# VHH binders against Bark storage protein B (BSP): the designs that were tried, part 27

Target 1, 288 residues: Bark storage protein B (BSP), of Populus deltoides (Eastern poplar) (Eastern cottonwood) (q09117)
Amino acid sequence: AHLRLGLVFTSDNNERALQDSGLYSPDSEDSSVDIAGRRFHSGTLNGSSIVYVKTGSHSVNMATTLQILLARFSIHGVIYFGNAGSLDKKTMVPGDVSVPQAVAFTGVCNWKKFRSEKGKLVFGDFNYPENGENLLGTVEYEKIKMFSPSEAPKEVFWLPITKSWYNAATEALKDMKLRKCYSDECLPGEPKVVFGSKSSTSDFYVRNKAYGDFLNDNFDAKTADTTSASVALTSLSNEKLFVVFQGVSNVAGETSSNSRVSYLASYNAFLAATKFINSIPTPRLACE
Short names: E, the ipSAE of ESMFold2; O, the ipSAE of OpenDDE; V2, 0.75 times the mean of E and O plus 0.25 times the DockQ between their complexes.

## First folded at step 9 (VHH)

Design v03 (from t04 with T105L; framework vhh_7aqx_2; at its last look DockQ between E and O 0.08; V2 from the best seeds 0.00; counts 0 for: pae O 10.3 > 2, placed apart)
Fold by ESMFold2, look of step 9:
Structure v03 (fold): chain B 288 residues (1-288), chain A 125 residues (1-125)
Amino acid sequence: as target 1 above (288 residues)
Amino acid sequence: QVQLQESGGGLVQAGGSLRLSCTTSGFTFSDYAFSWFRQAPGEEREFVGAISSWGGRTDYADSVKGRFTISRDNAKNTFYLQMNSLKTEDTAVYYCAANPRYGYLSVNPQEYDYWGQGTQVTVSS
């Protein structure tokens, strides 16, 4: 039996990047199986043995699908790619790829009763100058409890990317050149890979500049998406290696990029994931 | 120092064949996708064909599809353009170019950082 790498992503646009590359070859037999309404594909990505699956949007779909992948297939580690918004235009812009070292759920909150003790996000601090009370009050961010087979459940906020795989990604993707053009549109500059960031995950899109600035200022988060922390939590709970590749598709508070730039972001994340996958050995089980 | 040098250009009869070579040095050949572009007098430079860094995919302009074949030989640091069934409209200066952006295919010249000096191909009737 061979251990495979798991390649997970959420959307048709992510799958289109894989398909458009021409780098995926299905296995000659048993190349797919449907489980719980999702199709799991077995094959090679530019010679590396993988199982990939399109999970559907957001954290619940990702966690459910990834748990099935880890339970039903022999997976050595998990590679995620997908789009994210930049929370720090000085660090990264559309077309860039972020490789975070940690991710966190920032949508796990206690929305406090009006006039309760202040939480971390106080909506009134962001009002225009005007008399009156902001009845939305305050939100307290909460840790989540992480379960794993090797230790008692613990409260966690930052979910670390697997250190060995993060380090391998920094070396494999160092000086990597990314795709600059799609169709008749080119990025204004050279897209780049940014390492070492922290990333925010919530089940809502962060398009609001003030909230994006809050996340950056208070968590040092450079990107926001809807998925990465669920990949991290599920992988850590199953004690599997994992790494996250985020293609920047927009900047919080700015007009969204057109569909071509959004696709370029997905494609660049896919390229980074593929180069990483091709840079690591895949173990083989001969007699176990 | 990165260098690309075209060779194999010349005069050929319509309906004939010609093979262009692009020899490269100063970089890791297997990391790059390569493309051929051409420019006829008074025209803009146009995409002819590209081959991925891994060699598994090629793409061609519609005007040459089925007649031209791009290939690469990683051992010789060389890639090729085999041109068959040549037409007078194929007359142009042919340029080879290297795309360091993880070796994927692109029709856009802005994806190519390195260019050869060009070789003339003339197709006579």
Scores: ipSAE 0.012, ipTM 0.554, lowest interface PAE 8.3, mean pLDDT 88
Fold by OpenDDE, look of step 9:
Structure v03 (fold): chain B 288 residues (1-288), chain A 125 residues (1-125)
Amino acid sequence: as target 1 above (288 residues)
Amino acid sequence: QVQLQESGGGLVQAGGSLRLSCTTSGFTFSDYAFSWFRQAPGEEREFVGAISSWGGRTDYADSVKGRFTISRDNAKNTFYLQMNSLKTEDTAVYYCAANPRYGYLSVNPQEYDYWGQGTQVTVSS
């Protein structure tokens, strides 16, 4: 028997992408199990054995669901696909798929007292039309404690995607053609897979341009979502391989894309994830 | 301009075989699931079968299961209905249809965006 890959995502649209592809085949008519209100599906994705689960947003739902997945199923590695916002429209736009090399919790912060020592985010610097003081003060971003079985807990900011899988993804997807159209609606340009970026994760949607730019400028974050860092932290804590695929659905500070574009982004992320899954071997169980 | 065109229909004896083709244009073929429907005189249009965007999944009406097979060729923007062991009750106008949901094999004709003009299949005793 082979180990399975865990496929995790958050939304109904992500699940719809998986279903609409026709590439998923359940092991049986009753190949799903409900645990803690989540439904885990066992089957094959274009021939590769997987267990997939829709986790819902945000980071806590992802973490708790993924931990259940890893505890209850024989999972070799974790593949995430989902939607994200672009923090740099020069780098990626709606319809593109980002494969980040690292992700971070940018919602883990020390919100400092007014007129105390300055954190990285100074609200007064963003006063309009004139900069000045702001009662909201400043916010300093904090590292997060990461636990693992093999070593002592450590403080980390960036959570790197598994190097071997990142490299494999780069090779597998380098010439990948993404979908440009859905239901007679087409993107204005040819969508592309973007490698090498960093991603910001927080439990809020980044719709504000100033803050999006701040994340881009200060952390070199090119995308923002609500769950990628949770995938990373949970996977690393369980010493599991993992990779992240983000379909870009919108640009921070701009009008939100319509539902079709958003779905197309989800679908492209799914396609990328599927192509990757099919490009990597799944190990046999040690007892075989 | 979106077009779906059926071909391959005709007269055949019971027990015989036919292969229908549906050629499409005006949209990205690989982005759609496709289905065959049929309508006999005086009857409602009924689902025959469907195939997903990448051909990984098919579904068939019980009345044709085991006899009919749907396939697709994305390079030719064409999908097919292979009909074997034809029966007189298979006599109908056969329609091809397109669904923008890649793997959604709907039996509901209202959920399909585009339709062909139909091709007559007549099975004689």
Scores: ipSAE 0.005, ipTM 0.290, lowest interface PAE 10.3, mean pLDDT 92
ESMFold2 (binder alone), look of step 9: mean pLDDT 82; pTM 0.840

Design v04 (from t04 with A33V; framework vhh_7aqx_2; at its last look DockQ between E and O 0.01; V2 from the best seeds 0.00; counts 0 for: pae E 16.3 > 2, placed apart)
Fold by ESMFold2, look of step 9:
Structure v04 (fold): chain B 288 residues (1-288), chain A 125 residues (1-125)
Amino acid sequence: as target 1 above (288 residues)
Amino acid sequence: QVQLQESGGGLVQAGGSLRLSCTTSGFTFSDYVFSWFRQAPGEEREFVGAISSWGGRTDYADSVKGRFTISRDNAKNTFYLQMNSLKTEDTAVYYCAANPRYGYTSVNPQEYDYWGQGTQVTVSS
């Protein structure tokens, strides 16, 4: 066996970007394996040896599938690409690609102390008080406990991208040209790769401007998605290298249902991931 | 054990400046939401300003925006409140407060688990 790169993503649009590129070649007609209902594909991406898998949406599906990938295949490191929303349109707009340096779960919360009598949190119609204030209270963010083979479990909030791979990405992608147009739809400006950002992951889509501003102002988060922190946590727990590429498909607080821009975001994230994959040394000819 | 101690209070003329310090121990400095509150005689504690944890931004009560600045010195585990253009209405006991569990600022004193003893600021005409 030899070490491969793991390429993980959640959606049909992500997979379509990979397939539309023409850069993937399966090892053989029978080079896929089904495990727990997910199909793992072994082959090359523009010459680099990979296993890719469409994991399904959100962090639990990502973490489950990624742990299977790492346990059942010989994986050197993990590359994620997918869509994200911008929390700061001054730095990132649809079509851009974010390469974060750290990601965090921002949906891991403790409900306020049991003695709270007042709150401002609303869950649809659930706590719709008659003639009173909302009594659900508020939530507080929590660190998570990270388990790994080399040290005792520890409380963490920011999950750092692998330093060596982050640095390699900044070099490989600093002058990269991204796709501007699809099917006569063009982005208003030139899409770019943005480095050094922090990213928020939660199980809910952050479409609300005020909450997006809160995340940006208080955590310095520039993007929000539903998956990236699960990639980070699972990779770190298995002591595997990893990197995250996010295609910006929307801006929190702005309504965008344009499927062409969303696909461009997926495609640009895929292009960045592929350029990175092709730029790094990977084991070939020998395994150690 | 977590400890917070204010210092730097005193008497100052209106229009003057004063800097309060909050020395801290027993916690990781960057993990805390750190806030200043104040309490005038006969009134409830009110929010003055706060620094979020992780990546740090500041937030201020409307009554002090542009006049007060929160800052920190990592080498001393100390947070500061620089108070400029002081008004007689700023007369109060000033408290520093901290909570390691929040990633955002809060104006609600019930959300803070750790408090200093307070320092008196008196602004005279």
Scores: ipSAE 0.000, ipTM 0.214, lowest interface PAE 16.3, mean pLDDT 84
Fold by OpenDDE, look of step 9:
Structure v04 (fold): chain B 288 residues (1-288), chain A 125 residues (1-125)
Amino acid sequence: as target 1 above (288 residues)
Amino acid sequence: QVQLQESGGGLVQAGGSLRLSCTTSGFTFSDYVFSWFRQAPGEEREFVGAISSWGGRTDYADSVKGRFTISRDNAKNTFYLQMNSLKTEDTAVYYCAANPRYGYTSVNPQEYDYWGQGTQVTVSS
């Protein structure tokens, strides 16, 4: 018997991408299990054994769902695919797929008192039309405590994607062509897979250009989502391999992409994830 | 050089069967989505069916559903169109096409970058 891969995503559109592909086959008519209000599906994705679950948006939903997945199922590794916003339109545009090398919680902060010691984000620096003081003060970003079975708790900011899987993804997706069109709507350019970026995760959508630029400039974050860091933290805490695929749906500060473009991004992320899944061997259980 | 070559066309009686083959070269076969199109005299080229990169999904035009089946053999760099219960209205030049975009099928001919020369299928009454 082989261990299964965990496939996690957040949205109905992500699930739709999986369903629309026709690549998923349930193990049986009753191969889903409901746990804590989440439905876990056991089957194969183009022949690879998986368990997939739609987690809902934001970090807590992802973390709790993923932890259940890892606790209740024999999971070898975790694959995430989902949507993200671009923080740098020069690097990534809607329709592209990002495979980040690291993700961080950028919503974990110390919101400092007005006129106290300055944090990294100084609200007064963003006053318009003139910079100055701001009652909102400053925000300092904090590291997060990461627990693991084999090590003492560690304070970390960047959560790295599993190196071996990242490299495997880089190789497997090197010349991958993504979908350009959906329902008679096409992207203005050829979408691409982008490697090597860092991603920002917070429990809010980044729609503000100034803040997007801030994240890009200060953390070298090229994408923003609500769940990737949760995937990373949970996987690492359970000593599981993991990789992240982000379909770029929008650019921070710009008008939101239409539903078709958003779905196309989801679909491209799914395709990337699927190609990756099919490129890696799944180990047999140690007892066999 | 990328090449797609159709074979297997010919004359068949209504109710009969044909199997078309499309042999490919010049690219990584497994990465491509493949499709069949057809064009009857005086008509526009129309989508017949497609198969995903992995072969896990096939799509068909309503006019051929239940009668036609597309499959692929990655070891042979060949994909097929099995045509059963042929009708006179199936008479057309059949073209195979390749889409370099990994994964799902498309009915849009513009998404297919490579095309075969076509093979004539004639269904007689």
Scores: ipSAE 0.153, ipTM 0.621, lowest interface PAE 2.0, mean pLDDT 92
ESMFold2 (binder alone), look of step 9: mean pLDDT 81; pTM 0.835

Design v05 (from t04 with N99L; framework vhh_7aqx_2; at its last look DockQ between E and O 0.50; V2 from the best seeds 0.00; counts 0 for: pae E 16.9 > 2)
Fold by OpenDDE, look of step 9:
Structure v05 (fold): chain B 288 residues (1-288), chain A 125 residues (1-125)
Amino acid sequence: as target 1 above (288 residues)
Amino acid sequence: QVQLQESGGGLVQAGGSLRLSCTTSGFTFSDYAFSWFRQAPGEEREFVGAISSWGGRTDYADSVKGRFTISRDNAKNTFYLQMNSLKTEDTAVYYCAALPRYGYTSVNPQEYDYWGQGTQVTVSS
């Protein structure tokens, strides 16, 4: 018996990408299981055994769903694909796929008292037209406690992608061509896979340019989403391999991309994930 | 140099079968999706079918669905169009085309970078 890969994503568009690809085959007509209101699908993705589940948006939905996946299914590793916003237009644009090397919860903060010790995010620095004091004060970003079976709990900020899988992804996807067109709309340039970036995860959409720039400048974060760090934390806590593929749907501070571009991003992320999945061997369950 | 070469075309009676082949060179075969297009005299070039780079997806025009099958052999750098139950309206020049996309197929000829020269298929009544 072979272990399966867990494929997790958040949105209907992500699921649509999977469905539209024609690459998924269910194990049987009844190969889905409903657990805690989530539907888990067992089948093959272009021949690779997987269980996929749409988790819904934001970190708690991802974490709880993924934990169920890992607890109820024999999962070797976790593959995430989804959408993210670019925090640096020079590095990533809509249609691109980011494979970050690390992800952090940037929504975990200490919101400090007005005129207390200075946090990293000083709201007064962003006053318009001039900087100055702000009653909202400052926010300091906090590390999170990470639990694992083999180690004592530790405080961490960056959650690294599994090194072996990251390297495998870089090799497998180095010359990958992504989808450029959907329906009657094409991206202005050739989309690309971008490696080596860091990503920001919070339970809010980053649509503000100033904050996007802040994340980029202070954390070297190039993308922002709502779930990648949850994938990382949950996978690490269960000592599972994991990798993240982010389709860039928009640029923080700019007008939202149309639905077609957003879907292209989803689709490209899915393609990247699929190519990766097909590039790695799935281990056999050792007969105990 | 990239080359796509069609073969297997010819004259066949209605109800008969033909198998077209497209042999490729000059690029990594496994990285490409492939398609067949056809053009009848006085008509626009139309999509017939496509197969993704790994063969996990095949798409067909409604007019040929259930009759035509596309497959690929990566070891031979060749992909095929099996045409069964041929009709007179299937008469056309058939072109093979290459799409440099992984896990993707397209009905849009503009997305295809390379094309064969075409092979004539004639179905007689």
Scores: ipSAE 0.076, ipTM 0.585, lowest interface PAE 2.3, mean pLDDT 92
Fold by ESMFold2, look of step 9:
Structure v05 (fold): chain B 288 residues (1-288), chain A 125 residues (1-125)
Amino acid sequence: as target 1 above (288 residues)
Amino acid sequence: QVQLQESGGGLVQAGGSLRLSCTTSGFTFSDYAFSWFRQAPGEEREFVGAISSWGGRTDYADSVKGRFTISRDNAKNTFYLQMNSLKTEDTAVYYCAALPRYGYTSVNPQEYDYWGQGTQVTVSS
């Protein structure tokens, strides 16, 4: 009956947030193991029993590492935190934390032959060749096939966050106060937690305003990252509970690649993840 | 209105002990990290010790480590500095400070938003 929670993240900045908090206590024995070049850490986060791992950047590294975690450890559910870009500055700004309701791969596309009748993204303003047509043409977004042990593979686009955990997060994190300052850099306003959004995942960063606006308008996506849909797909395929916490580090189309604000985003996502972890029950049954 | 107020300062002989208190109001105490700083005449404020909002992390300046202990009582909205084995070099005005952020501590005074008015500690030889 005793299960651990899996805490996954991609980067040194994410790990630094965990380390700087001082809330992690390794187990007294066998507190880490290296598998496939990654270090899995067993211990407690402010009293809650976890295994954590730094996976490396982007969707393939996350999916590979998470599958190892789920296959080799007794994991009840998966908590992800990491950075994301805002696609809608009216909804979310740097320092805020997004708790999405669903995520999707939006970088899985069929790049159509020139002059194809199908395709939804037109590269018009991005290709202005002298004396020629816009040869970049259009792309068509594709669904992905999701495999699971309980049913036949099916085509999916939106990957829903575990409803019970999403609901628990909304209750536990309402009115949460987040970190405003790091070093000599402070956010202009009070950072907040935003619920109910949809999120876009692709292996490229969305820093182009027009493309960010397209994702927001077409998919109602409020954030974009390179990881969250990989967490969702892998968790759903293994029939594990999961939840995603995204710290907003920038706004698409704006210059905000400031390392201090990026760290604040990581730390605020970590704070939200930790408060959620400590708010859910971790039953410890004596011999069951 | 956020307020921090130090108390418990005074005159003490070298080798003695003193406990400072910092009472707080106007915010949710359990969400804040707290620190003590001190300032001797003609010097900049110096970090003494800090305690996280969750109480799981404490940090101390090397000059006081092993002699001073910081603690907090969330039920009373108060945190403390227990100073033992006092030396004449510990003579200073002691300030309490609050970092209005969940789960983080800092040794840098510029990261603290709220400060008390200070309490004098004088250690006689």
Scores: ipSAE 0.000, ipTM 0.184, lowest interface PAE 16.9, mean pLDDT 84
ESMFold2 (binder alone), look of step 9: mean pLDDT 82; pTM 0.836

Design v06 (from t04 with D59Y; framework vhh_7aqx_2; at its last look DockQ between E and O 0.38; V2 from the best seeds 0.00; counts 0 for: pae E 13.9 > 2)
Fold by OpenDDE, look of step 9:
Structure v06 (fold): chain B 288 residues (1-288), chain A 125 residues (1-125)
Amino acid sequence: as target 1 above (288 residues)
Amino acid sequence: QVQLQESGGGLVQAGGSLRLSCTTSGFTFSDYAFSWFRQAPGEEREFVGAISSWGGRTYYADSVKGRFTISRDNAKNTFYLQMNSLKTEDTAVYYCAANPRYGYTSVNPQEYDYWGQGTQVTVSS
């Protein structure tokens, strides 16, 4: 028997992308299982054996759902596709797909006392119209403890995407053509796949330009979402291969894209994920 | 140049069967999803059914479910619409359409990139 790939995403739009593609085929009419309120679907994605699950938004939902997936199913690796905001309009715009090389929890912080030692984020530096002091003080970003079966726990900030899969993705998705139009609405330019970026994950939506710029400038983060780092941490903790595909839905600080553009981003991320899935071999179980 | 060409249309009696073919060229056939649409006189173009790329999951309009079947032959760059138990209301010009690899299977004809010229199907009482 072949191991399956785990496909995880958060939203109804992501699920819709999968469904609308017509590429998913369930193993049977009853090939779904409900566990802890989540529905896990077993089938094939364009011929590749997968289990997919919609996890809901934010890091805890992703982590708990993914852990169930890994515990209850024979999963070789984890593929995430979803939506993210661009923190750098020059690098990525709505409709693009980002394949980051690393992700980090940027919501893990020490919110420091007013007039204490300065953290990396100094709120007073962002006062308008004049910089100065701010009662909110400063925020220092912290590393997260990462557990794994094979080594002692360690403190980490950046969680790297599996190197072999990242490289495979870069090869498989080279010059990939993404969808430009949906429901009579087209992107102003040709969407593209962007490699090599870093991504910020927090349990809040980054809609503020100043903070978006801060993340970009200080961490070299080009996208922000709510779940990618959870995928990484959970996968690494279970010693599973993983890769992340982010459809860019909006730019931080700008007016939100309409629903069609958002869906197009989801769809493009799905396409990228699917192409990747189809490009990698699925190993057999060692006992067979 | 991408080309789609329908064939197999004609006159048939109610209860009869027809098989439409759509022959394609100018692209890698296996990478594309395909759909059938139809348009009756004075009516809007409506979705009939679709087949995805590769494994070929199929979708059908409620009006044709159980009667129509879509299939594909990648070796021939052709996909088909088998129409059984035809009704007079099935009378229309039938069009084949294509979406790029991993394409969107939509009931909306505007979501499709390439179209055939259409073939007339007439079902008589």
Scores: ipSAE 0.006, ipTM 0.325, lowest interface PAE 11.1, mean pLDDT 90
Fold by ESMFold2, look of step 9:
Structure v06 (fold): chain B 288 residues (1-288), chain A 125 residues (1-125)
Amino acid sequence: as target 1 above (288 residues)
Amino acid sequence: QVQLQESGGGLVQAGGSLRLSCTTSGFTFSDYAFSWFRQAPGEEREFVGAISSWGGRTYYADSVKGRFTISRDNAKNTFYLQMNSLKTEDTAVYYCAANPRYGYTSVNPQEYDYWGQGTQVTVSS
């Protein structure tokens, strides 16, 4: 009954946002422990008891680290923050924070046999501008099997964010103001929190406009990252509450954002995660 | 409507102390970071110090560190600047500012959306 919140993120840039905020206080001088090469930090984030860990990039690193967190620490629920690309610049732009209601693996595919037209993603002619066949053919997206202690494994595509935590986030983060400037660089407009999106996760970055448009058109995905679905799958498999905060760092098909805008995206996702953490009821928490 | 109002300015002898107050309304006080800035005649507005949301951490300009203390009282929606060991160089108009960007503090005045009207502090020798 003495539970803590787990705060997970992938990168040095994410960790720097936490460190630069000044909102984290370790429980003690030596309140970290190394497990399987990752450092787990126990402390408080603006008064709320947490364990945080930097996992490393992509879904396997996230899932491995998160499973360790859930197995070795007393965790009430999981809060993820990190960067994502926008797939719909009309809805969100760099600096905004996305709070999705569902995430899916979109890198789990059946690459159909040669000349099959059955796949949902059609690659077009491989050897354009030379007129030739579409040798790459088509890809059909597949469900994954989710395992949990309460029921038999089942096929899933959309992994829902914990409904109670999603609803709490919409209430806690309404009207939230986000950071606009870092150093002497400012976003062109006021950054905002966007709720209710669907998000795409794959182990490749989606920087291509045409593929980004495909994901948006066919899945109503508004963001793409490399980690969020692994947070969802691991949390659901362990029957833990979870929520995802994505800082938009770029728009698919546009020039990559500079390091300052990317940092602002990380910081804004961190701010949203912290506000959420501080807003939920405090369970009786373990001290470590 | 968001409002900030400074009070407590005045004339004080060098080496003396003064406490400024900034009373706020129109927003959820605990969600905001607050800062004090000051401006001497003919000078640019200068960062004095800040306090993060929820009262977690304080930050100070090197020129005032160890002499000035920022605090906040969530019950009264007020934050304070306690100024000790005042020097004539501390003479300025002091402004309080609020940043609606939860937990975020900055030395850059353009990052603050809401400002008080200022209160004069004059330190005589």
Scores: ipSAE 0.000, ipTM 0.280, lowest interface PAE 13.9, mean pLDDT 85
ESMFold2 (binder alone), look of step 9: mean pLDDT 81; pTM 0.838

